# VHH binders against Profilin-1 (pfn-1): the designs that were tried, part 6

Target 1, 132 residues: Profilin-1 (pfn-1), of Caenorhabditis elegans (q9xw16)
Amino acid sequence: MSGWNAYIDTMTAAAPSIKRCAIVGAADGSVWARTEADNVFKASEEELKTFVALFNDVTQVPAKGADIEGVHYVVPRTEESLIFGKKENTGFFAVKTKSAVLIAVYEGPNEVAAQVRKAVESMQTYLNNAGY

## First folded at step 3 (VHH)

Design b2 (from o1 with D31Y; framework vhh_4orz_3)
Fold by ESMFold2-Fast, scan of step 3:
Structure b2 (fold): chain B 132 residues (1-132), chain A 123 residues (1-123)
Amino acid sequence: as target 1 above (132 residues)
Amino acid sequence: EVQLVESGGGLVQAGGSLRLFCAASGFTFSYYAMAWLRQAPGKRREWVALITSGGSTDYADSVKDRFTISRDNAKNTVSLQMNSLKPEDTAIYFCAAGYPPPLPPSSTEYDYWGQGTQVTVSS
């Protein structure tokens, strides 16, 4: 597979509990690739622009929470380039690279969260090393 | 028209060195990752080296510490310095460009490819 779609496939293969994910531009939230069809990532352009701007100051995010696909998530804490949140039995991990933000929405109890985080952070490292 | 043109291949004895060049035109070179892949007779295409738009490099285990990839964005060229050549390095060497680079780098899903240049290593 050509383009950024191969990166989506790699993350979902590494963590099958990922239900929907996307790779978006860090500057503007423009979609580079996303899951499609029955797993379509549904966030609007406006929502993604707002979301990627959260990485300008992640320390403010736990007080506000984060919105992805029209769903408001509680964000318990952040790390310098990592925002994650939970709502019931669903959650997300989002990481910023030099040029991109990777967003993975998963479903399942907390025990699957570690696998999803590892997949997203591994891709973050790979993209940073590739200059993205 | 997009073109990748390799040069520098040839015949060399084991332990020798060669430097391959790839001249690129027809696309925004500085935004593309550049790679070298090789194909030996009777074998599948093997990824050798990658240099990203930012200048980060990566190498296949078989060539680490012997080969060095570099790029010159002002001249739209990528080069591969091959030292301590072995008979098993004998192959057609291809220059390839990807935006983004394929994942894994060993994938053949690069956007643009050169025609290849023959490297033969013997004693």
Scores: ipSAE 0.018, ipTM 0.364, lowest interface PAE 5.0, mean pLDDT 88

Design b20 (from o1 with Y99W; framework vhh_4orz_3)
Fold by ESMFold2-Fast, scan of step 3:
Structure b20 (fold): chain B 132 residues (1-132), chain A 123 residues (1-123)
Amino acid sequence: as target 1 above (132 residues)
Amino acid sequence: EVQLVESGGGLVQAGGSLRLFCAASGFTFSDYAMAWLRQAPGKRREWVALITSGGSTDYADSVKDRFTISRDNAKNTVSLQMNSLKPEDTAIYFCAAGWPPPLPPSSTEYDYWGQGTQVTVSS
């Protein structure tokens, strides 16, 4: 297992409602680690390259939404370094660090969403402090 | 080929100082967290110090305020300045690299390891 898999495990332990997640390179969307087996994160390299490029200008995202794992999500608003979306009872949070983008897909109501957001933002802070 | 080569070990009297060096090659050094771990006779490896790719440092309680870890990305080198040495610091000291640093940093799950350098502190 790569060292980045331990970070995936830490995030999913902090927010068990995360169904699938990945850590990808901010410059190119290359996968550093992702959930596997029964909860495999299925995004293609082309989709991830397109997705990480959204962080170059987050103001464009609410008008078009975002695609993750072939699923189109409505993005109601963005913040600098944060994109989140909803599709019925599913959603995602994506945060950008210096070198990485963390993507977590979850299922559940608003209370669950808040826990997932906290987990990804905590990991974002940790990785930025670690120089990633 | 990935290599980590330690140097600077030796015999020193209690209260003395040593500086250890680790020269790295074969990987993108600046992306990796670098660490020092030590193994005393008959003991498990113990984490000593960590420096992240961004330059943040962390230390085991047993060496805090006595040891300082630093890195030079231009030279692909990490160093450990050891002051106020005690007989309990006697060990083989290993340089290690992790991308990212293992969680927790005290874990021995680093990607690359040096062969170690002996440090002996006499009383």
Scores: ipSAE 0.091, ipTM 0.483, lowest interface PAE 4.4, mean pLDDT 89
Fold by OpenDDE, second read of step 4:
Structure b20 (fold): chain B 132 residues (1-132), chain A 123 residues (1-123)
Amino acid sequence: as target 1 above (132 residues)
Amino acid sequence: EVQLVESGGGLVQAGGSLRLFCAASGFTFSDYAMAWLRQAPGKRREWVALITSGGSTDYADSVKDRFTISRDNAKNTVSLQMNSLKPEDTAIYFCAAGWPPPLPPSSTEYDYWGQGTQVTVSS
């Protein structure tokens, strides 16, 4: 599954504001790839299992928010395959594909959010078209 | 044991056609992207065509509109229809499998490889 690191690299290259990101199994939250070293994605398996389950009913997520890496984010709204959250000058975008959830945690002003979203949605589209 | 076995190579005149086949076993074929790559004498191995598990296809510019990659998940096979062959298409053609799909599409990194089949196009 080491090939999934290439997708991590692609997303982080597309949006420099991304600090950490991960690709996890949509079914169980298993980590397929994640940023490492100084930018290690720190979410636990249990946390990820809970997180990916949010996509089972995204309409409920804004009411309760979402937790990633032990950080609680406010979720203003959701889409069918998109959950995004904010906390001060940080946030995340999470998109769901057929088999995976892509999570990108970013830091910066609101203006950087669009680029981060574009990066993860582009990857989402690519993977969906590929059958993943 | 994972196995990829190519067939269908041979000698053909310029302008002719060949159809390569690759039979896969030992892994969940339907989950893998399949590709054809080729290596000409004295040259580096180059990507030729890709078909994802979802059936999306992509081609190198040099073979676009001449080659067609397809797969049969029921038979665990991938094929390469090569039309309008040129002498520069002469190479050993390799079948390869990768999960996830390669990124970029032109990547030469795959998980499994066949032994290759020789394709020779004479002028």
Scores: ipSAE 0.326, ipTM 0.663, lowest interface PAE 1.6, mean pLDDT 94

Design b21 (from o1 with S106Y; framework vhh_4orz_3)
Fold by ESMFold2-Fast, scan of step 3:
Structure b21 (fold): chain B 132 residues (1-132), chain A 123 residues (1-123)
Amino acid sequence: as target 1 above (132 residues)
Amino acid sequence: EVQLVESGGGLVQAGGSLRLFCAASGFTFSDYAMAWLRQAPGKRREWVALITSGGSTDYADSVKDRFTISRDNAKNTVSLQMNSLKPEDTAIYFCAAGYPPPLPPYSTEYDYWGQGTQVTVSS
């Protein structure tokens, strides 16, 4: 567990537009690592438990949206292991691996979203290959 | 208590083979990435090989095609098969565990370490 903060650092280095991010357990939403200090990821334990449960049936999410850090996001569509959303000038990408859910909140125009998505999906691939 | 105990080291002639074993206890072995690192006299620890919890392997360029790492989750062991040994492979070999594996894989930042086993390759 003590090594999970290195994965947070890798994601934020790959996409500087990421403002806050976390790696949480896919089964229960328990926090394995998150950004801290000036960029602390603030989602509550109950919110994260609710959020990771969305991956049990992603097809229902566009109708309801998703809540992260007390902010309600519009989810335009989902893929099997990907939920992403928008709220004005902010957005998020969340991906599920075998054991984890990676959540990255970013700020900026649509042009930065592609870089954030690439960073999150690259980490998803790395963790799946590592058995997580 | 967490313990990693290495065995299988010894003296071998250049071109020979050795198999190292690491017996793990005190943690959920199957969740951890396991690695071998080595340290020659007067040098820093050098990463040699990694096997992830899912069974994926990675190797340092210096040992690729000569060494094979494997694990047995039923026995809580990780092994390193060393073939075509060279005098430059002489070092103390350490077993290490990480949850998750460090980034990048050649990093020395593992959570748990064994005491090491000496491997000496004569010319």
Scores: ipSAE 0.024, ipTM 0.397, lowest interface PAE 5.6, mean pLDDT 88

Design b22 (from o1 with S106G T108Y; framework vhh_4orz_3)
Fold by ESMFold2-Fast, scan of step 3:
Structure b22 (fold): chain B 132 residues (1-132), chain A 123 residues (1-123)
Amino acid sequence: as target 1 above (132 residues)
Amino acid sequence: EVQLVESGGGLVQAGGSLRLFCAASGFTFSDYAMAWLRQAPGKRREWVALITSGGSTDYADSVKDRFTISRDNAKNTVSLQMNSLKPEDTAIYFCAAGYPPPLPPGSYEYDYWGQGTQVTVSS
């Protein structure tokens, strides 16, 4: 099975407010690892392909928003290699590495959002340093 | 059939050097991160060094600046140059392959393991 599952476990342990997350290929949105069972990440292959293509020009994303798991999120702004969004009590952070996109969906207020962002950015740094 | 075969272990005096080799076969070596782990007598297995498919390296604090990991994708080999050896470095040293490598704070779930080679450092 996928050795990438250990990275999912590490992110979830660092930020318990993450409800669902995935590591997908930056080129095609193929799933390398994702949360399973009671907190399965349910995005389709077509949705993920569309989502990772947003990183080709993040400046266009605030005008359109982003779709994850069939839910349309408002994206208030983007940063280099970072897309994040909000919908009511839920939100997400997605970061791009050399080879991957990390997506974490969470629930809660701004304080837990900050913790989730730190967890995905820490993993982004680790994977980039490892050549991924 | 996948194989990782270590060599280069032996007995050395404190302050000495050894170079360990690991010859890999049966998988696409260039796609895998390669690591060295060690197990001292009566202790748990400890991660020592890794080199990613892209050539980035990382080391345990206990061996930093003394050990150097390298790989040769043309020969399907990974090497560990061990300098300034200490009695505390005495252990069986294992070569391992993983995609991706296990995180240092995470599991030791490598896909493939060698049989190990003994390194003994006398005081």
Scores: ipSAE 0.014, ipTM 0.228, lowest interface PAE 7.5, mean pLDDT 85

Design b23 (from o1 with L103I; framework vhh_4orz_3)
Fold by ESMFold2-Fast, scan of step 3:
Order: C-alpha cells, then sequence, then structure tokens
Structure b23 (fold): chain B 132 residues (1-132), chain A 123 residues (1-123)
C-alpha cells in the first residue's frame, strides 16, 4: 500500500490539475493508494467495486455514464482500457492495466484534461511494462 | 524472516567480469521486483538494474551496455552478470526487493535489502 503512494505523487507532479486520484485493484476495486488530507479521494469501497467492473465491457458505459465519489459523469466514448467522463468543469480519466485501475479526477478546461490524460496514460504504460 | 543474501563479489582487473547472485527467502519472491544498487565510498546508493515480476528489465545508463540482470523464480534467485568492468564500478553491491517496484526505478525506496557484497575493480 505505502509503496503505491509514490505512484500517486508521480502522477500529481506530472499533472498538477489532478485534484484527487487513486490506484485500485482491477479485480475488486480495493484501494492500493489514493490522495489524502485536503485532496482525499472519497469513493466508497462499493462504488469502486462497481466502477472497476465497467472495464469488463467498456462499450456499454457511454449509454449509462459512470459514478465516482457520488458524482455522475457523462461518458462520451470509451477505448478498450480507458474510460473518461465529464460533468461541467470537472472530469476524470480512468485506465486499466493488467492488475490495476488508475483514476484521476481533475477540474479545469479541455487543455487541462489533455495534460491529465497524458499523465494517466504514461503511468498505465509504465505499470503494464512492469507487469502490473 | 525475510532475507536477501548476496554472493559473487570479489577482486577483478579492469576489463574482466563477475557474476553476482542474490538468494531470497521469507517472502513470495515471484511477486516482487528485484534490483541491484551499488554504493561507492563516500557516495550515495545508486540504482544499477531492475527486473520486474513479469521479467521486464531496466538499467542505469552507466551499465546498460555491460550488465545483465536475470531471475530464477524456481530457485528464488536474482543474478547480475557484469562484463567489461571498470574501476568506476568499484562499490558494495546490494540486492533489493520491491512490491510495487519503486518509481522511478532509480529510487532507493525498496522494501527489503541485502547486506551487500564488495566488488573491487583494479586498473
Amino acid sequence: as target 1 above (132 residues)
Amino acid sequence: EVQLVESGGGLVQAGGSLRLFCAASGFTFSDYAMAWLRQAPGKRREWVALITSGGSTDYADSVKDRFTISRDNAKNTVSLQMNSLKPEDTAIYFCAAGYPPPIPPSSTEYDYWGQGTQVTVSS
């Protein structure tokens, strides 16, 4: 658990517009690491279990949207290992690796969103190469 | 009890080779990334090489043309083949285990450490 905190720090350093983020188990949504204190990632265990199950068939997600931290996001489209959503000035990017799901919640315009996506996808590549 | 025990260090002339071994016990070896780090006198520990649980390898620029890291999950060992050794490679070499692997790999934030084995390269 504690070792995964360095991964959170690396993502937030790469994209300072990330407000909250977490690394969770792909199988069950168990939290490996998350932002804390003033930036605490607030999703419940039950919500995360539901969220990671969306990766079993991402093509169904745009019809229903996705819920993170009790907030419902519109999901305009998905890619095989990527779900992203938007609600007004707030959004998220979530990517699946072999063993993990990375979730980053950000606030800001589309330029900010692009930076957050790059940070999350870079970490996804790193973890997949490491066997996670 | 977790143990990492290094062996294979010694004295060698510049241009020579050595193979280091690390025997691991007390944890699920196959789940951990394994690494070699080194410390020269008066210097900080420096990351040398990493092999992940999946078998992917990474190397510091100073050694990537000369050193090869490998693992044997059946024997719970990680090895470092060191070729074309230089006097600058003189250091105590430490085996380390991390789960997850540290990020970046050059971080010294590993979970378990061996006691080290001395490598001395004469010119």
Scores: ipSAE 0.066, ipTM 0.429, lowest interface PAE 4.4, mean pLDDT 88

Design b24 (from o1 with P105G; framework vhh_4orz_3)
Fold by ESMFold2-Fast, scan of step 3:
Structure b24 (fold): chain B 132 residues (1-132), chain A 123 residues (1-123)
Amino acid sequence: as target 1 above (132 residues)
Amino acid sequence: EVQLVESGGGLVQAGGSLRLFCAASGFTFSDYAMAWLRQAPGKRREWVALITSGGSTDYADSVKDRFTISRDNAKNTVSLQMNSLKPEDTAIYFCAAGYPPPLPGSSTEYDYWGQGTQVTVSS
């Protein structure tokens, strides 16, 4: 509980434009940690199970988009372990590691999007190197 | 019962070497990150080195290039090779286990701790 929360704190400190984020299990979408209180990450267990399954074949995602917190995002393209989406002035970055999926929802222009992507990818690198 | 038991400490002259060992039992060792921390007389514990379950390593700047952390999952052990020892390396050395892996530099975010082994480096 408290251990994975430190990862949430680190990502949000690195990219203050992150509105909500979560770390979930790659196999089942189970929540390991998420932002709480004023910026609670509100995705349901069923939505997260569906979302993490998108990483089984990311090439299918741009045709359908992705749903996070009941919001449908346009996914313009994907990379091997990265799905990102846009919905007006909001967006998300989601990255897969061996055991986890990191999801960060942000609000703002392309400049803040770049900062959010760097924060999420830095954490992805750390967890992959750690064997997670 | 969870146990972490350190060994290999002792008295050594400046410029010398020591190898510390930590034997772990009572938990799934291979899932845990393992770390070495030290406490010098009159000071708080400081982080020295970390090795993750995946085998990646990190070191405090003060020991980088002198110390090497390694693990053996078949034997449930973690070790710290200490080279070019300095009097300021004198401390009690603790091994610790954390899951998920504590971020590098953490001195408090560990689930299990050993009792420590004394390392004394003479001038």
Scores: ipSAE 0.122, ipTM 0.494, lowest interface PAE 4.2, mean pLDDT 88
Fold by OpenDDE, second read of step 4:
Structure b24 (fold): chain B 132 residues (1-132), chain A 123 residues (1-123)
Amino acid sequence: as target 1 above (132 residues)
Amino acid sequence: EVQLVESGGGLVQAGGSLRLFCAASGFTFSDYAMAWLRQAPGKRREWVALITSGGSTDYADSVKDRFTISRDNAKNTVSLQMNSLKPEDTAIYFCAAGYPPPLPGSSTEYDYWGQGTQVTVSS
């Protein structure tokens, strides 16, 4: 699964405000790739399992919020295959493909969110077209 | 044993056409993205075209609208139709397979490679 690191690199390059990223299995939350070194994505397997399950009914997520890396985020709204959360000057975007969930945690003002979303959705589109 | 075997290369005049083929075996072909790459003498290997497992295609700017990549999952083959060939297209052309699909432009992130087939375009 080492090839998935290229996708991590692409997303982080596309949106500099992204601090940590992960690509995980949509079925079980298994980590396929994640940012490492100084920007290690630290979500546990159990947490990721719970997180990816949110996509089973995204309409309920705003009422519950979402937890990533031990941090609780407010989820203003959801879309099909998209969950995003906010906490102060941080947030995340998570998109679901056929087989994977892409998660990007970002830091910055609200203005950076659009670029982060674009980065993960672009990757989502690519992977969907690829059958993943 | 994994095997990628290219064919269809040769000598052609500028403006001519060639069709390259790559026959794959030893892996689940339909799960892999397939690509063509090329290496000209004295130059680095460059990405030419990609077709994902889902059938989406992408091309290098240098070959866009002239080359067409396609695949046949029933036959485990990928092809490259090359039209309006130019001397600059002269290179060894390699078939490659990747899982996950390599990003467009990648020249190294492939799991399997063919031996290559020579394409020479004369002026």
Scores: ipSAE 0.223, ipTM 0.605, lowest interface PAE 1.7, mean pLDDT 93

Design b26 (from o1 with G98R; framework vhh_4orz_3)
Fold by ESMFold2-Fast, scan of step 3:
Structure b26 (fold): chain B 132 residues (1-132), chain A 123 residues (1-123)
Amino acid sequence: as target 1 above (132 residues)
Amino acid sequence: EVQLVESGGGLVQAGGSLRLFCAASGFTFSDYAMAWLRQAPGKRREWVALITSGGSTDYADSVKDRFTISRDNAKNTVSLQMNSLKPEDTAIYFCAARYPPPLPPSSTEYDYWGQGTQVTVSS
């Protein structure tokens, strides 16, 4: 079944600086699709369950940060349905839709971050329009 | 009104090639995933190939490495290059569009459909 993998490919094509990404269920963090092979997204099921629960109150996240793939990220601030973090030259953007959470991990400076955010938010819009 | 018009079908010998075209009108083509599906006599419609709005492609196992789907957003066209054709590829080929594309590629649930074009492969 490769339906959800087409969305992963679309995001990585739009923002080549995305190193790893995944689409997971908003309720439980279950993986619907993720990058594989040389770019495998390595977050555990337990970690993803904890991560998606952060969307229950995003305003609390900057005080604690967020963990993805065993890496602790500083979260400078959050926005509606958006959590993003930084760790040196690495970062992530995560957005929540009706039933999914999209997570993209990237490497590069601030101008790269803007491209990654755009790709993730574009996909968020497509999934919301699809009722996900 | 929304319209998908297929062309390029015909009769070809086994081992030959055909290129199918689908001209789209009446919707914002670049926002839609485009697909080709086929229906052999007495069989259900089956998915063949998909290209997303972002350009990623996927293929049914039976046509991998033989068929190539591509799109031209400036011309609102999707095409299917079919190489190394087999008698088993004989079917009516349909162009279809889906917005947005959350359904698995093998799904037959599309928003818009063409009328189909006949492809016949002789042995």
Scores: ipSAE 0.011, ipTM 0.142, lowest interface PAE 9.4, mean pLDDT 84

Design b27 (from o1 with G98P; framework vhh_4orz_3)
Fold by ESMFold2-Fast, scan of step 3:
Structure b27 (fold): chain B 132 residues (1-132), chain A 123 residues (1-123)
Amino acid sequence: as target 1 above (132 residues)
Amino acid sequence: EVQLVESGGGLVQAGGSLRLFCAASGFTFSDYAMAWLRQAPGKRREWVALITSGGSTDYADSVKDRFTISRDNAKNTVSLQMNSLKPEDTAIYFCAAPYPPPLPPSSTEYDYWGQGTQVTVSS
């Protein structure tokens, strides 16, 4: 719990435009760590289970979009291990590792989106190299 | 039950070498990153070296180019080759398995710890 929170802190320090984020289990969407208090990540266990299942066939996601924290996002395209979406001033990047899914919700223009993607992909690389 | 058992410590002269071993059991060793930490008398425990499940390595600045961490997944063993030893390397050395993995060099959060092996470097 406290250990995985260090990864949340690392990502938010690298990309301050991240408003909320979480690290969840790839198999079941169980929360390993998430932002809390004023920046609490509000997705339910049911929603997270549905969300991580999207990585089983990412090709279907652009047709239907994705729901995070009760907000429906348009997903313009996907990559094998990456789902991202946008709704007005809010967006997200989600990446899958061997054992985890990292989800970062941000607010701001396209320039901050690039920074958020970089932070999430850097952590994805680190966790994959560590066997997670 | 998870066990980590260190060996290979001892007394060595400055400039000498030692190789430490850690035998792991009770978990899927190949899936875990493995780390070495040390604690000198009166000082805090400090991280020394890390090897990921994929074999990537990282080292504290104080030991870079002198120490080499390696693993043998067939034997469930991680080892630390220590060269050019200095009196400042005198410490109890611990093997540890992080869960989650550490964020070197600033993270010392670890899931499992061994009992340690004493290394003494005389001048």
Scores: ipSAE 0.013, ipTM 0.191, lowest interface PAE 7.6, mean pLDDT 82

Design b28 (from o1 with G98D; framework vhh_4orz_3)
Fold by ESMFold2-Fast, scan of step 3:
Structure b28 (fold): chain B 132 residues (1-132), chain A 123 residues (1-123)
Amino acid sequence: as target 1 above (132 residues)
Amino acid sequence: EVQLVESGGGLVQAGGSLRLFCAASGFTFSDYAMAWLRQAPGKRREWVALITSGGSTDYADSVKDRFTISRDNAKNTVSLQMNSLKPEDTAIYFCAADYPPPLPPSSTEYDYWGQGTQVTVSS
């Protein structure tokens, strides 16, 4: 069986510091796939709808931060298709494609953040090329 | 009901060409990745080519530069142009569809399958 779960598996294999991740619809935040079991991604439907709407105007995000899984993250800056944040030893990278938003939550120092960002951006490129 | 119907198979001499077609119905074709896979006598099914909903293509090393996959979203068809055919290309060729495209692209696991069309390349 193939599906969006294979994309989750690919990202987590590329960056083992990813603790939880999800692929959600860019228009509505609907979950297409997420990590499960011991690594379950715990965002509510309402929270994800709010989160994906941040990509409509990323310039507002650094002033307010972002919420993922009920955790408030400081967002120091944004790019057109990238929001990232930090909260103590946890952080996230979220990237927008044509149809999806990829969210990866990781734990570790700033040196692991580069590997997580690379994995998420590689998948973003792949999905955009695939028409998603 | 989802249906994939292949056509265009046949017998050709080594060095010849064939064009396979797959007509799709019962799903939103433009959203799906489309693929060709083949199964040679006595062998496992192998992936041949993939075209994504966005039009990106990928090919197995054994067919690169010889085969070209394309799609026509207005007609709900995918095609495979096969050039410089070799006896090793002899197989039943299957059209397959999945949403999203499988990872890796060389995966042989697809949600929807056609019945296949026979391609025989004589030496």
Scores: ipSAE 0.053, ipTM 0.434, lowest interface PAE 4.5, mean pLDDT 88

Design b29 (from o1 with A97K Y110F; framework vhh_4orz_3)
Fold by ESMFold2-Fast, scan of step 3:
Structure b29 (fold): chain B 132 residues (1-132), chain A 123 residues (1-123)
Amino acid sequence: as target 1 above (132 residues)
Amino acid sequence: EVQLVESGGGLVQAGGSLRLFCAASGFTFSDYAMAWLRQAPGKRREWVALITSGGSTDYADSVKDRFTISRDNAKNTVSLQMNSLKPEDTAIYFCAKGYPPPLPPSSTEFDYWGQGTQVTVSS
């Protein structure tokens, strides 16, 4: 049924510049839902375990960057529950909730990045309020 | 089509142990995460344990280190081993398919069936 895939649909509808996204478990990086088929989010289980562990100390991330789908992103700065990165005209926003990490990969200039961030942060607020 | 049948509940003294079982049918069990939730009288349902399709586990802070979730894909079952039980663990325990959907209005999408299994912990 709609399950967690409804949240993927909600985020992509709110920010059409999102190319691929996923909702994963905060503790282990297990995939709850992701974009599929031509928009498949390609990160491996191993990569996602490494990625969600970055939220244990986000202050260390700008020195190392972050890897998503085998692509290394420069992370210019972080906030307590937010990691974002850039690589040329592409980027990502990842936010942590109580139980989940939301990851959205997008393409486009800074004005579309702002829309993607807003969509991801709105979903973060909703899930936190729902107890997730 | 989806059916989840809980069993193994009962009365136990504080400090005791119980093991709960959930028999699943109507879907490809190995493809889905499974969870245990509980509901005490007059309270909202709360999540207590989760196991992914790959076998990774997570627990609510209130049960961390006391409860262990496991699955048997050959038998389409998920189990919850509950140790060091406290009176506060008294609740009806439900299993759920996949990760629990958001709270209302989407609560109609929760996949747990039947009455659950009652766990009563006396002191």
Scores: ipSAE 0.012, ipTM 0.147, lowest interface PAE 8.8, mean pLDDT 82

Design b3 (from o1 with D31N; framework vhh_4orz_3)
Fold by ESMFold2-Fast, scan of step 3:
Structure b3 (fold): chain B 132 residues (1-132), chain A 123 residues (1-123)
Amino acid sequence: as target 1 above (132 residues)
Amino acid sequence: EVQLVESGGGLVQAGGSLRLFCAASGFTFSNYAMAWLRQAPGKRREWVALITSGGSTDYADSVKDRFTISRDNAKNTVSLQMNSLKPEDTAIYFCAAGYPPPLPPSSTEYDYWGQGTQVTVSS
């Protein structure tokens, strides 16, 4: 209802292999928009609050991994505004903007992962340019 | 109560200039993207210009290099400087606010709208 759903729709259209995604507040992990119905993003309020706090020091994340929707992901590397992880054939990309964190969960091989990363980073660039 | 109130419209000769203003109240102006859209007689609303909360601007091809959008967060005001006006620019001009801005920026899916101000360009 907030208008943020248009951004979710744009990301999933750009990378159809995204199974679930969300846009959450960088300060508190509050959900601004998420995929719904058959693709509902299931992370709890507590989990998202913990997850967005990882961006306060991304260098600590590879040692511990990250939890999304109750699934523990191995995080091989981080960049200043990017956390990504894998768990078998599933994975995620999360990027931080000024005000938001974008999280996309996907399933598939490395070719699919590259497409998802591009979609998420393109949206990150757009939102940063828009002042979010 | 959210309000967007446009002013500065009027009649101008082709080649002339007008400056439109939009005064905003009832929401945290600095967080919103602000846009101008226009509606000519018998046509759908057309997006004209957008300025984001961060100050980035974007324009429709039909007005690029002729129009300039700007904002003043201290005064809760967005303005549109219109130069080299053409008869084809004749329309009702609407101020709109979006949080977040619609994607693409040319979308008409804004959260708040003013009532519009008439701009008439005579040939």
Scores: ipSAE 0.017, ipTM 0.282, lowest interface PAE 6.1, mean pLDDT 86

